# VH-VL binders against o14526r1to248, part 34

Target 1, 248 residues: o14526r1to248
Amino acid sequence: MSYFGEHFWGEKNHGFEVLYHSVKQGPISTKELADFIRERATIEETYSKAMAKLSKLASNGTPMGTFAPLWEVFRVSSDKLALCHLELTRKLQDLIKDVLRYGEEQLKTHKKCKEEVVSTLDAVQVLSGVSQLLPKSRENYLNRCMDQERLRRESTSQKEMDKAETKTKKAAESLRRSVEKYNSARADFEQKMLDSALRFQAMEETHLRHMKALLGSYAHSVEDTHVQIGQVHEEFKQNIENVSVEML
Key: E = the ipSAE of ESMFold2; O = the ipSAE of OpenDDE; V2 = 0.75 times the mean of E and O plus 0.25 times the DockQ between their complexes.

## First folded at step 14 (VH-VL; framework fv_cixutumumab)

Design f2 (at its last look DockQ between E and O 0.01; V2 from the best seeds 0.00; counts 0 for: pae O 14.3 > 2, placed apart)
Fold by OpenDDE, look of step 14:
Structure f2 (fold): chain C 248 residues (1-248), chain A 122 residues (1-122), chain B 108 residues (1-108)
Amino acid sequence: as target 1 above (248 residues)
Amino acid sequence: EVQLVQSGAEVKKPGSSVKVSCKASGYTFSSYAISWVRQAPGQGLEWMGGIIPIFDDAKYAQKFQGRVTITADKSTSTAYMELSSLRSEDTAVYYCARDTWYEWHSAYFDPWGKGTTVTVSS
Amino acid sequence: SSELTQDPAVSVALGQTVRITCQGDSLRYYDATWYQQKPGQAPILVIYGKNNRPSGIPDRFSGSSSGNTASLTITGAQAEDEADYYCNSRDSSGNLVVFGGGTKLTVL
């Protein structure tokens, strides 16, 4: 992740929007994660139910014949698999609760952050405004200068020249004020924007840490279940191996 | 003084289009967004969309997506809202309002235009 | 998009306090803004942010929020306060704006 404090300028002071846009995706990601896990839980539950049904099917196996004892092996294994998937379902459902809880906290954090960066947004707007005025003031001044020069060339009366000079001076003063306003606005923006950028970065980093933690929990839950499933299959193999043809 | 001056009342036939203008003055046009809100007779306020002039970036309510076009002319400090395929249900007062610049900021509209009455009748 | 809900009508006695509430999921993310509208007039901003009043708005108007709710409180209602009041906010995505249905306030 790039350092936000170094990348907030953007074209036309668009940096604030860019940075906030990144941060704003946080809650969306959280929700999407919850939805994803929910879907996984549903799949596992469906799998569990299917295995349970399969176990019942095995139990209905014909008790007659030499193959009959092996149906019990199928029944037991299928039942255990059903339990494994059910356990995973429950783990994932609990995890969803954790994700949603985090989401709730995240909403609060984001609300607070928005309140804190309002002044920065105002500064952005002010800067934008004064930035637009500066070229106009400059142009006006230049036009007055040009007009004054024209009048000089035309050997205009002293009275007219004095009037033109007065206009030029006024324009100059206006430009000076515009520049001062711009400088002040810029300074204010830079300070506040830096602060906001750091806040955004902190929020994003915190969010990513939480998300990683949740993903870790997800991965752990799935892994544990896979280990259990593996064990069930090993037991199945062993049970079959332990039953010789001669015993049947 | 900050002012939004809207174009005059319109009477339109169903299926036609209407374009309402909103001229802004008294503030830096590029520093704020312009939102459009309509109000049918005896009904509540309904946000239609808005535009950030400096970015020429317009956003629309889902209800009006594809039927409304919001534009801004920075040179004249004027925003426009065009609504096409007019229906009787589109009869309303249409307001423009100065909005916050950034979408992620809390919305506050101030000031409002006086409204433009659009009547759609056969 | 997120929806904001308001009671359609409330009444208050002259000089008494009334609270108008707005509810919606988006209020978890964004502050509500309140507008006053009188018949035949454009809406007027009365409260925005946490509790900000624009110039010209009497101090009897105040705003508050809690969870997914926001409230406009008029302390010491005056006859001229009779109007429709609307809340609005950004939607949950922040991309759109949503209005409440409005509350008609009657001053008795």
Scores: ipSAE 0.000, ipTM 0.444, lowest interface PAE 14.3, mean pLDDT 87
Fold by ESMFold2, look of step 14:
Structure f2 (fold): chain C 248 residues (1-248), chain A 122 residues (1-122), chain B 108 residues (1-108)
Amino acid sequence: as target 1 above (248 residues)
Amino acid sequence: EVQLVQSGAEVKKPGSSVKVSCKASGYTFSSYAISWVRQAPGQGLEWMGGIIPIFDDAKYAQKFQGRVTITADKSTSTAYMELSSLRSEDTAVYYCARDTWYEWHSAYFDPWGKGTTVTVSS
Amino acid sequence: SSELTQDPAVSVALGQTVRITCQGDSLRYYDATWYQQKPGQAPILVIYGKNNRPSGIPDRFSGSSSGNTASLTITGAQAEDEADYYCNSRDSSGNLVVFGGGTKLTVL
């Protein structure tokens, strides 16, 4: 991974734009996870209903024929499979509740993040404004200095010399104030960008950790269901063998 | 012709102080800053501090804060740097330079004085 | 001690081109200025601002910068260019001045 703190400064506002993109990605991925899990739950529910319908077909076999005990084995197996997938549907619906709860917590975090973004944008604007003012203040100061030197060479009256000196001092004070504003605005901008980088790194780590935990819960639920399906299949095989041995 | 003329070489004992002068001519003294830069034998340039005479405002590098006093006398167009509590490590050439403080992002030093050698030895 | 970093030494063959580099975080906001110093002499200004040469500095000297790095380039180096070269700029606060450690240029 690149060093975000080292690269915040390369282009005008580039570090802030990286920050902005990080803010946008978290809630998007959380919503996409919820949507994916919801679709998987729909698939599992549809499977459960289809298997229950298939169990009904097995019940429609002739009850008086010698194959009837084997149709009953099909029915029981199909019903049990339907229940396995219904249970997974319910586990996934519970997991969606966990994802939505995390989404609500993200809302609070992103509200705070939006306030920080506004504060950082204000700092950028202040820095830009002062940066544009400085060349004008410099030029005014240099013009006052040149006027003062010209008047000294011309042996101008003391009254005019005092007036020129006063104008030069005022221009110097204005320039010094503008430089101080620039240095303050730049320091504030740098601090806010550094703080944002550290905060968003921590936010990103927390987000990924939580998303990993949610995916782990998804994987566990699916694994549990597949174990149950395997058990149903073994029971099916044993029941078929037992019917084949029994007196029909 | 813009010139900075520095005072002569000094030999000092540890614990004493030295005051180096820098007389400016050929320009309006109060309009530019004067910066002081030292160079120990075989070492690089090290900014010590500077003063903007129009404000009577001196600034110092952190390393020298509390040991250096930089002043200016507008009536004689002369800047001074006084370094106290001298150590043998303060043996160096001390330069003054005219400083374009009004260049907010690109100040430069031009011209430089010829330097004042200060030797601190027992 | 220096907030600006320079290589201690660089060599160039007579007539060839050489670059001397200065690196520091403050160079993102403040220009580097370049000085030449020959033994026993005071430094002289070589390049200031973005790429300005004072009167009397040959046009083979030029400056450039990108990000936190500034460079002094000497095209067609001559024997008289053998010297120490220093960059300086404002510090990270913008209130103080810092120098690089210097680069000794040897012309072969």
Scores: ipSAE 0.447, ipTM 0.781, lowest interface PAE 2.9, mean pLDDT 86
ESMFold2 (binder alone), look of step 14: mean pLDDT 91; pTM 0.937

Design f3 (at its last look DockQ between E and O 0.56; V2 from the best seeds 0.00; counts 0 for: pae E 5.4 > 2)
Fold by OpenDDE, look of step 14:
Structure f3 (fold): chain C 248 residues (1-248), chain A 122 residues (1-122), chain B 108 residues (1-108)
Amino acid sequence: as target 1 above (248 residues)
Amino acid sequence: EVQLVQSGAEVKKPGSSVKVSCKASGYTFSSYAISWVRQAPGQGLEWMGGIIPIFDDAKYAQKFQGRVTITADKSTSTAYMELSSLRSEDTAVYYCARDTWYEWYSAYFDPWGKGTTVTVSS
Amino acid sequence: SSELTQDPAVSVALGQTVRITCQGDSLRYYDATWYQQKPGQAPILVIYGKNNRPSGIPDRFSGSSSGNTASLTITGAQAEDEADYYCNSRDSSGNLVVFGGGTKLTVL
């Protein structure tokens, strides 16, 4: 992740909106993660139910014939698999709760952040406003300067020159005021924007760390279940191996 | 033609003051600012300060604050830079330059004077 | 206070292109101005604003900016381009002027 404080610069100071927009994606990602996990849970539950049905089917196997004892092996294994998937479903459902809880906390954090960066937004607006005044003020001053220069070249009367100079001075004063306002606004913006950028970065980093942790939990839950499933399969193999043809 | 004519070379003792002049011609003196820049032997350019004659308001680099005084005489179209409490480190060529102060987004200096050599030696 | 930094020296072969860069926080908000200085002479303005050339400056000189950097580019360097080049800009406050340390360009 790039350092926000170094990359908030853009045309017309749009950096704030860009960074803020990025931060606003956090809650969306959280929700999407919850939805994803929810879908996985549904799949696992469906699998569990299917395995349970399969177990019942095995239990309905004919008791006649030498193969009959092996239906019990299928039944037991199917039941165990159903339980494994059910357990995973439960774990995932719990994880969803954690994700949602985080989402709620995240919204609070975002709300607070929004309040804290309002002043930066204001500063952006102020800067934009004063920036728009500068070209006009400049143009006016330059026009007056040109007029004054023209009069000078034309050897105009001193009275007329004085009048022109007065106009130029007035324009100069206006420009100076505009420049001062701009400089002040810019300085204020820079300070506030830097602060906001750092805050946004911190929020994003925290968010990503939290999301990674949740993903870790997800991965762990799935892994544990797979281990259990693997054990069930091993047991199945052993059970079959332990039943000799002579025993049947 | 726009020209800035500076006063001649100065040799000064430590602790003394020097006042360099810059006479502007070929343009309306009040329309532009005058900035002063010095360059020590073998060193880079260093902005000292500037003045907008219309306002008689000078700005100074922090390094020179309290030791440099920049003034302008509109009647003679001449700017002045006075540096006090001279030290050996003040030995440099001092330039005046026309400053387009109305360009708030840049420091636009054109033209430059030919420079005034100030030597501070005991 | 704002500072502008330049490489102290760069070299370019005759007829080749060279870029001299100025870096500083103030350049995010303010344009860099570029000056050429030859030994024993006053600086000469070569680029100002958004790639503006004064009258008399060859078109091989151009200016650009990106982020907190400004660059002077000489496309097709000539022997006479050997000089010191300085950038300046307004400082972070916008009230003062700062210069870079200068770059000595050698044409090989």
Scores: ipSAE 0.752, ipTM 0.925, lowest interface PAE 0.6, mean pLDDT 93
Fold by ESMFold2, look of step 14:
Structure f3 (fold): chain C 248 residues (1-248), chain A 122 residues (1-122), chain B 108 residues (1-108)
Amino acid sequence: as target 1 above (248 residues)
Amino acid sequence: EVQLVQSGAEVKKPGSSVKVSCKASGYTFSSYAISWVRQAPGQGLEWMGGIIPIFDDAKYAQKFQGRVTITADKSTSTAYMELSSLRSEDTAVYYCARDTWYEWYSAYFDPWGKGTTVTVSS
Amino acid sequence: SSELTQDPAVSVALGQTVRITCQGDSLRYYDATWYQQKPGQAPILVIYGKNNRPSGIPDRFSGSSSGNTASLTITGAQAEDEADYYCNSRDSSGNLVVFGGGTKLTVL
C-alpha cells in the first residue's frame, strides 16, 4: 500500500514543509525590499529637487534688500539640505544594487534546493512502491502456508508435501527481499528528509542574517542623513545670530 | 492447541552459559518466528532476539550481541536461546514467544511460553 | 525505555475509562502491540494492528494511534484489569523489536 508516502507528506512533515516554503519565499521578500528602497530613494530625490528650487527662490528674491545677508543664510541652508537628501538618494541606489546582487545569489542557491526537493520526492516514490509490494508478498506467503497446512491435514504424499514446502520457502524469500527493500528505502528517505531539513534551516538563517544586515545599512544611511540635517539647522541658527544688526 | 513448552529452571554460576529450549506444537513451526524476551525481578520486558526458522537466521538486540545465540531445529520444532558469560544481572525469567514476523507493520507475539527462571549466583 | 516511552503508573476508578499511552518515532511506520501481564504470569496479547482484539479479550479494551503515539483504552475498568501493560513495536531500523517500559494500572 502507499500508506506511508500518501500519509507522510500530509500529516507528519509539517516542519519540513514550513522550512521549504519559507526558503521559497526568500526571493520574493528580497524583491519587495528592493522595491521599497527604490520608492524611498524616489521620495528623497524629489525632496532634494524641491529644496534646490527653494534655494533659487531665496537668491532671486533678495538682490538689493537690507536683509540680503539673512536671505543668503536661507539660500545656503536650502542648498545644504538639498545635498543631504541627494546623498541619501545615492546611498539608497547603491544599497538597491546590493539587494539585487543578493537576489541573484539566492536564485543560484535555490536551484540546488529544487534538486534536493526532487531527490527527496523521488525517495518518497521509491518507498511508496516498495510499500505496495509488502502486502502482496505477505499474501502470497500466507497462501503458501495455508496450502502446506491443508496438504498436511489431507495426508498427501511426501512428494507433494516437498513441492509445497519449496513453494513456501520461495514465497518466504520473496517476502524477506521485500522487507529488506522497504527498510533500505525507508532509511534512505529518512536520511534525505533530515539532510534537506538541515540544509533548509541553514539557508533560512543565512537569508535572515543577510536581510537584517541590509536593513541595518538602510537604517544607518537614513540616520546619517538626519544627523546632517540637524547640523545644517544648527549652522542656520548660528549664521543668523552672527549677522549683526549694525552690518545691515 | 498452539503451545510453547519451555525447559525447566536453571541455577548457574557467573561466567558459565545457559541454554533454554522452547518446543512448539499445534502449528507449522517454520512459518513463524520465535522471539526471546527476558524480565529481571521487578523490571520490564526486554527483547533479546529472535529467529525465523525457515531462514535459520537470527537477529539480536544490540545489548546481547556477542553473548546470545538463538537457533532453531525444524525437525523437532524447537528453538533454543544460549546466553554466555553469565553475570548476576542475567538473573531473570526468560520467555519465548511465537512472532508473526510476516505481519511487518503489525507483528505481534502470541502465544508466550510460561517462562524459564535462570538464577545466576555463587 | 529506549525507543518507546510509557508512563510508569496510572490509576482509574472502578467503572471509569482510562487511557495508557506509548510514544516513539518508530510508531510512525509500525503499529504498536499491547500486552497485559499480571504478577507471576506470562504476558497476554490484548491489542494488535492498532485496534484488533484477540478472542477472549473483553470488548472494553481498544486501541488507537495518532502520529508517534499509540493508546490502549479500557472503558469501564474492572478490578481484574489491574496489571502491568506493555507496548511493543519494531525499532527505528525496522529489523528489531522494542518494548516500552511498562505502565502499572491500579484500579481504585
Scores: ipSAE 0.207, ipTM 0.667, lowest interface PAE 5.4, mean pLDDT 86
ESMFold2 (binder alone), look of step 14: mean pLDDT 91; pTM 0.939

Design f4 (at its last fold request DockQ between E and O 0.52; V2 from the best seeds 0.68)
Fold by ESMFold2, fold request of step 16:
Structure f4 (fold): chain C 248 residues (1-248), chain A 122 residues (1-122), chain B 108 residues (1-108)
Amino acid sequence: as target 1 above (248 residues)
Amino acid sequence: EVQLVQSGAEVKKPGSSVKVSCKASGYTFSSYAISWVRQAPGQGLEWMGGIIPIFDDAKYAQKFQGRVTITADKSTSTAYMELSSLRSEDTAVYYCARDTWYEFRSAYFDPWGKGTTVTVSS
Amino acid sequence: SSELTQDPAVSVALGQTVRITCQGDSLRYYDATWYQQKPGQAPILVIYGKNNRPSGIPDRFSGSSSGNTASLTITGAQAEDEADYYCNSRDSSGNLVVFGGGTKLTVL
């Protein structure tokens, strides 16, 4: 790793690591959203049950008394409010299902992401391995060159000089193959690093977009219920106005 | 003493060819590569290509593909660079240099020839 | 695209330290080599293998690299250091040689 680590892990590789760390935070954010919505659904359910209880209190008034029509207005309003909040509870429970389904999809995506990281690490290992073998091939070539020079100075027979030339050429070919393996391993690593970085960026963008869509669904469910509650309140005001004092 | 001695200056017409020689001495010629680098007046260095004599093959920069032929004669320890279809833009000093190809990632050029001036004019 | 990028010109006061920079993606995998060229002369090697000086090159010359950037540093610049400086390395394939555009060093 010495040469590779010192010369390889520069500024661009920090960007890859930052992006991968961001991708790993996705499932945590999804769980936090689900927990938030679950708490809101619990709040809405509690409110719905409390309103249903008030409706029963209004029903417990005497049916023969002077206030019976007014208690009926309270009962109807309380029932309708309970239903509004119950419907929001159901909408939020459905939204939790959507969030959890997205969470399950994230697990599948992250498994594939891990497989790509392993493939990239394998490419790093190949590059590191050939980098460590290059000095041996270089040294062998130079030793054969030195042997050849020594034999030339000693005025050695043509037979021995031919043997030395053959050994030198063999060492040169071995070095050339090691150089080619390095260049091939480097190109493969570059390709995998670029592909992984682009894929991680796309994953993070998709995650943020999907989270915004889920939050939008939450906002629309609350808005719809708010409108409905407002209508219940206007009906309550009108029903009070419509109760005739003469009929009481 | 390691030396690279280049052929003399050339004046050429457009459309012709020039062949520059580089004779090596003081080292084992086949063990090192020879690279060719040119420099137009007022311009930077451009690598044209090189040859590793032990393999008897050459590599060329994309800009010169199809116009440059680099060869080596091991028996005379001489490398040659031939540039064809000359244009006025090919007016430059042409250097040969001994290349430590076996150092691969750390390869360097040392020594350099003194250069051959090639002038292309009508 | 494996080109090596150098600033066209750099100035240094006599006796001061200067860095000449060379940038290229291939420098992550292949070392930069540095050449000095004075007018009318062939280039000479000053730094190779990141930080090796050939015999005859003063110890005020040093090299370094980080990421895709290599640097030639001259500490205690002298008037005779005024020259063009070229980096070279391998291209994106690792098979071909490329030069930077050169940096003119002026010693003030």
Scores: ipSAE 0.681, ipTM 0.886, lowest interface PAE 0.9, mean pLDDT 87
Fold by OpenDDE, fold request of step 16:
Structure f4 (fold): chain C 248 residues (1-248), chain A 122 residues (1-122), chain B 108 residues (1-108)
Amino acid sequence: as target 1 above (248 residues)
Amino acid sequence: EVQLVQSGAEVKKPGSSVKVSCKASGYTFSSYAISWVRQAPGQGLEWMGGIIPIFDDAKYAQKFQGRVTITADKSTSTAYMELSSLRSEDTAVYYCARDTWYEFRSAYFDPWGKGTTVTVSS
Amino acid sequence: SSELTQDPAVSVALGQTVRITCQGDSLRYYDATWYQQKPGQAPILVIYGKNNRPSGIPDRFSGSSSGNTASLTITGAQAEDEADYYCNSRDSSGNLVVFGGGTKLTVL
């Protein structure tokens, strides 16, 4: 993640919008995460149901023959696997609640932030406005200077030169005022933008930390289930081992 | 041709003052600013201040505030820089330069005077 | 108060390209101006604005900027390019002028 305070500069002063847009993606990612976890939960639930069906199938195994007792082993294992997946489903559903809760809090935070950075947006607009006026003021001054220079070269009367000088001075004053406004607006913008950039960065960092924590929870839930599944398989193996051929 | 002609070399005692002149020609004096830059032996360029003759307002670097006075005489197209309370550290070449102040996004100095050597020695 | 920083010295082989960089916060909003100074002479303007060359300055000199940096590039350095190069700009307030510390360019 780039330092926001270093990346808001530009001739068109679009930095604020860019950074703000980035921050607005936070809630979107949160929602997407919730949706993703929801889909996973659905898959696990489906798996659970499928395993339950498989258990029933095992129950319907031919009760005759020497192999018959082993169908019980399949049944038991299938049932346990079904339960493992069901438990994971529940864990994921709970996690979804956490994600959604965070999403709600995030929206509140964003709303507050938006209110706090309004002054920065205003500063951006002011700067944009005064920046647009500068070229015209400059051009006007240059034109007056050129006229004055022309008159000088042409050895014009003192009266005419004085008149031209007066016009140049007025244009100069106008330009000076415009420049001062620009400088003031720029300074204000810089301060406010820096503050906003820092705020945005803090928000993003906080968001990423929270998201990582949620991902950690997700990973932990899945891992735990896999451990349980592994245990079920070990038990299956043991159960099979415990049934000797002589017993069958 | 635009030219800036500066006054001659000066030798001054500590505590005294020096006034350097810069006569401009070849352009409308009031349309541009004049900036003063000094350079101590073996050192870099240091901006001292500048004046826009049409406004008769001078700006100074903080380092020289209260000790430097920049003025302009439109009738003679001459700018002046006076530095008071001279110290040995003020030994330097002092340059005047035409400042295109209306280029507000830059410090545009062109041309430069040839410089005036000021030596401060006891 | 704003400050501009330059490397004190750089070297370039004859005919090669060298870039001299100026760095400062004010360069985010203001353009750097570049000057060449040879021993015993007054500075000469070589680049102003974004990439403007005054009359008489060879086209091998060019200017660029990025972020809080400005650069003077000499493409195909010549022996006569050996000099001190200074950048300047307006300070953060826009009211004052600041110079970089200068870069001594040696052509090898």
Scores: ipSAE 0.773, ipTM 0.940, lowest interface PAE 0.6, mean pLDDT 93
ESMFold2, look of step 14: ipSAE 0.663; ipTM 0.878
ESMFold2 (binder alone), look of step 14: mean pLDDT 90; pTM 0.936
OpenDDE, look of step 14: ipSAE 0.019; ipTM 0.499
ESMFold2, look of step 15: ipSAE 0.618; ipTM 0.861
ESMFold2 (binder alone), look of step 15: mean pLDDT 91; pTM 0.944
OpenDDE, look of step 15: ipSAE 0.624; ipTM 0.855
ESMFold2, fold request of step 16: ipSAE 0.666, 0.496; ipTM 0.876, 0.776
ESMFold2 (binder alone), fold request of step 16: mean pLDDT 91, 90, 90; pTM 0.939, 0.933, 0.933
OpenDDE, fold request of step 16: ipSAE 0.759, 0.770; ipTM 0.934, 0.940

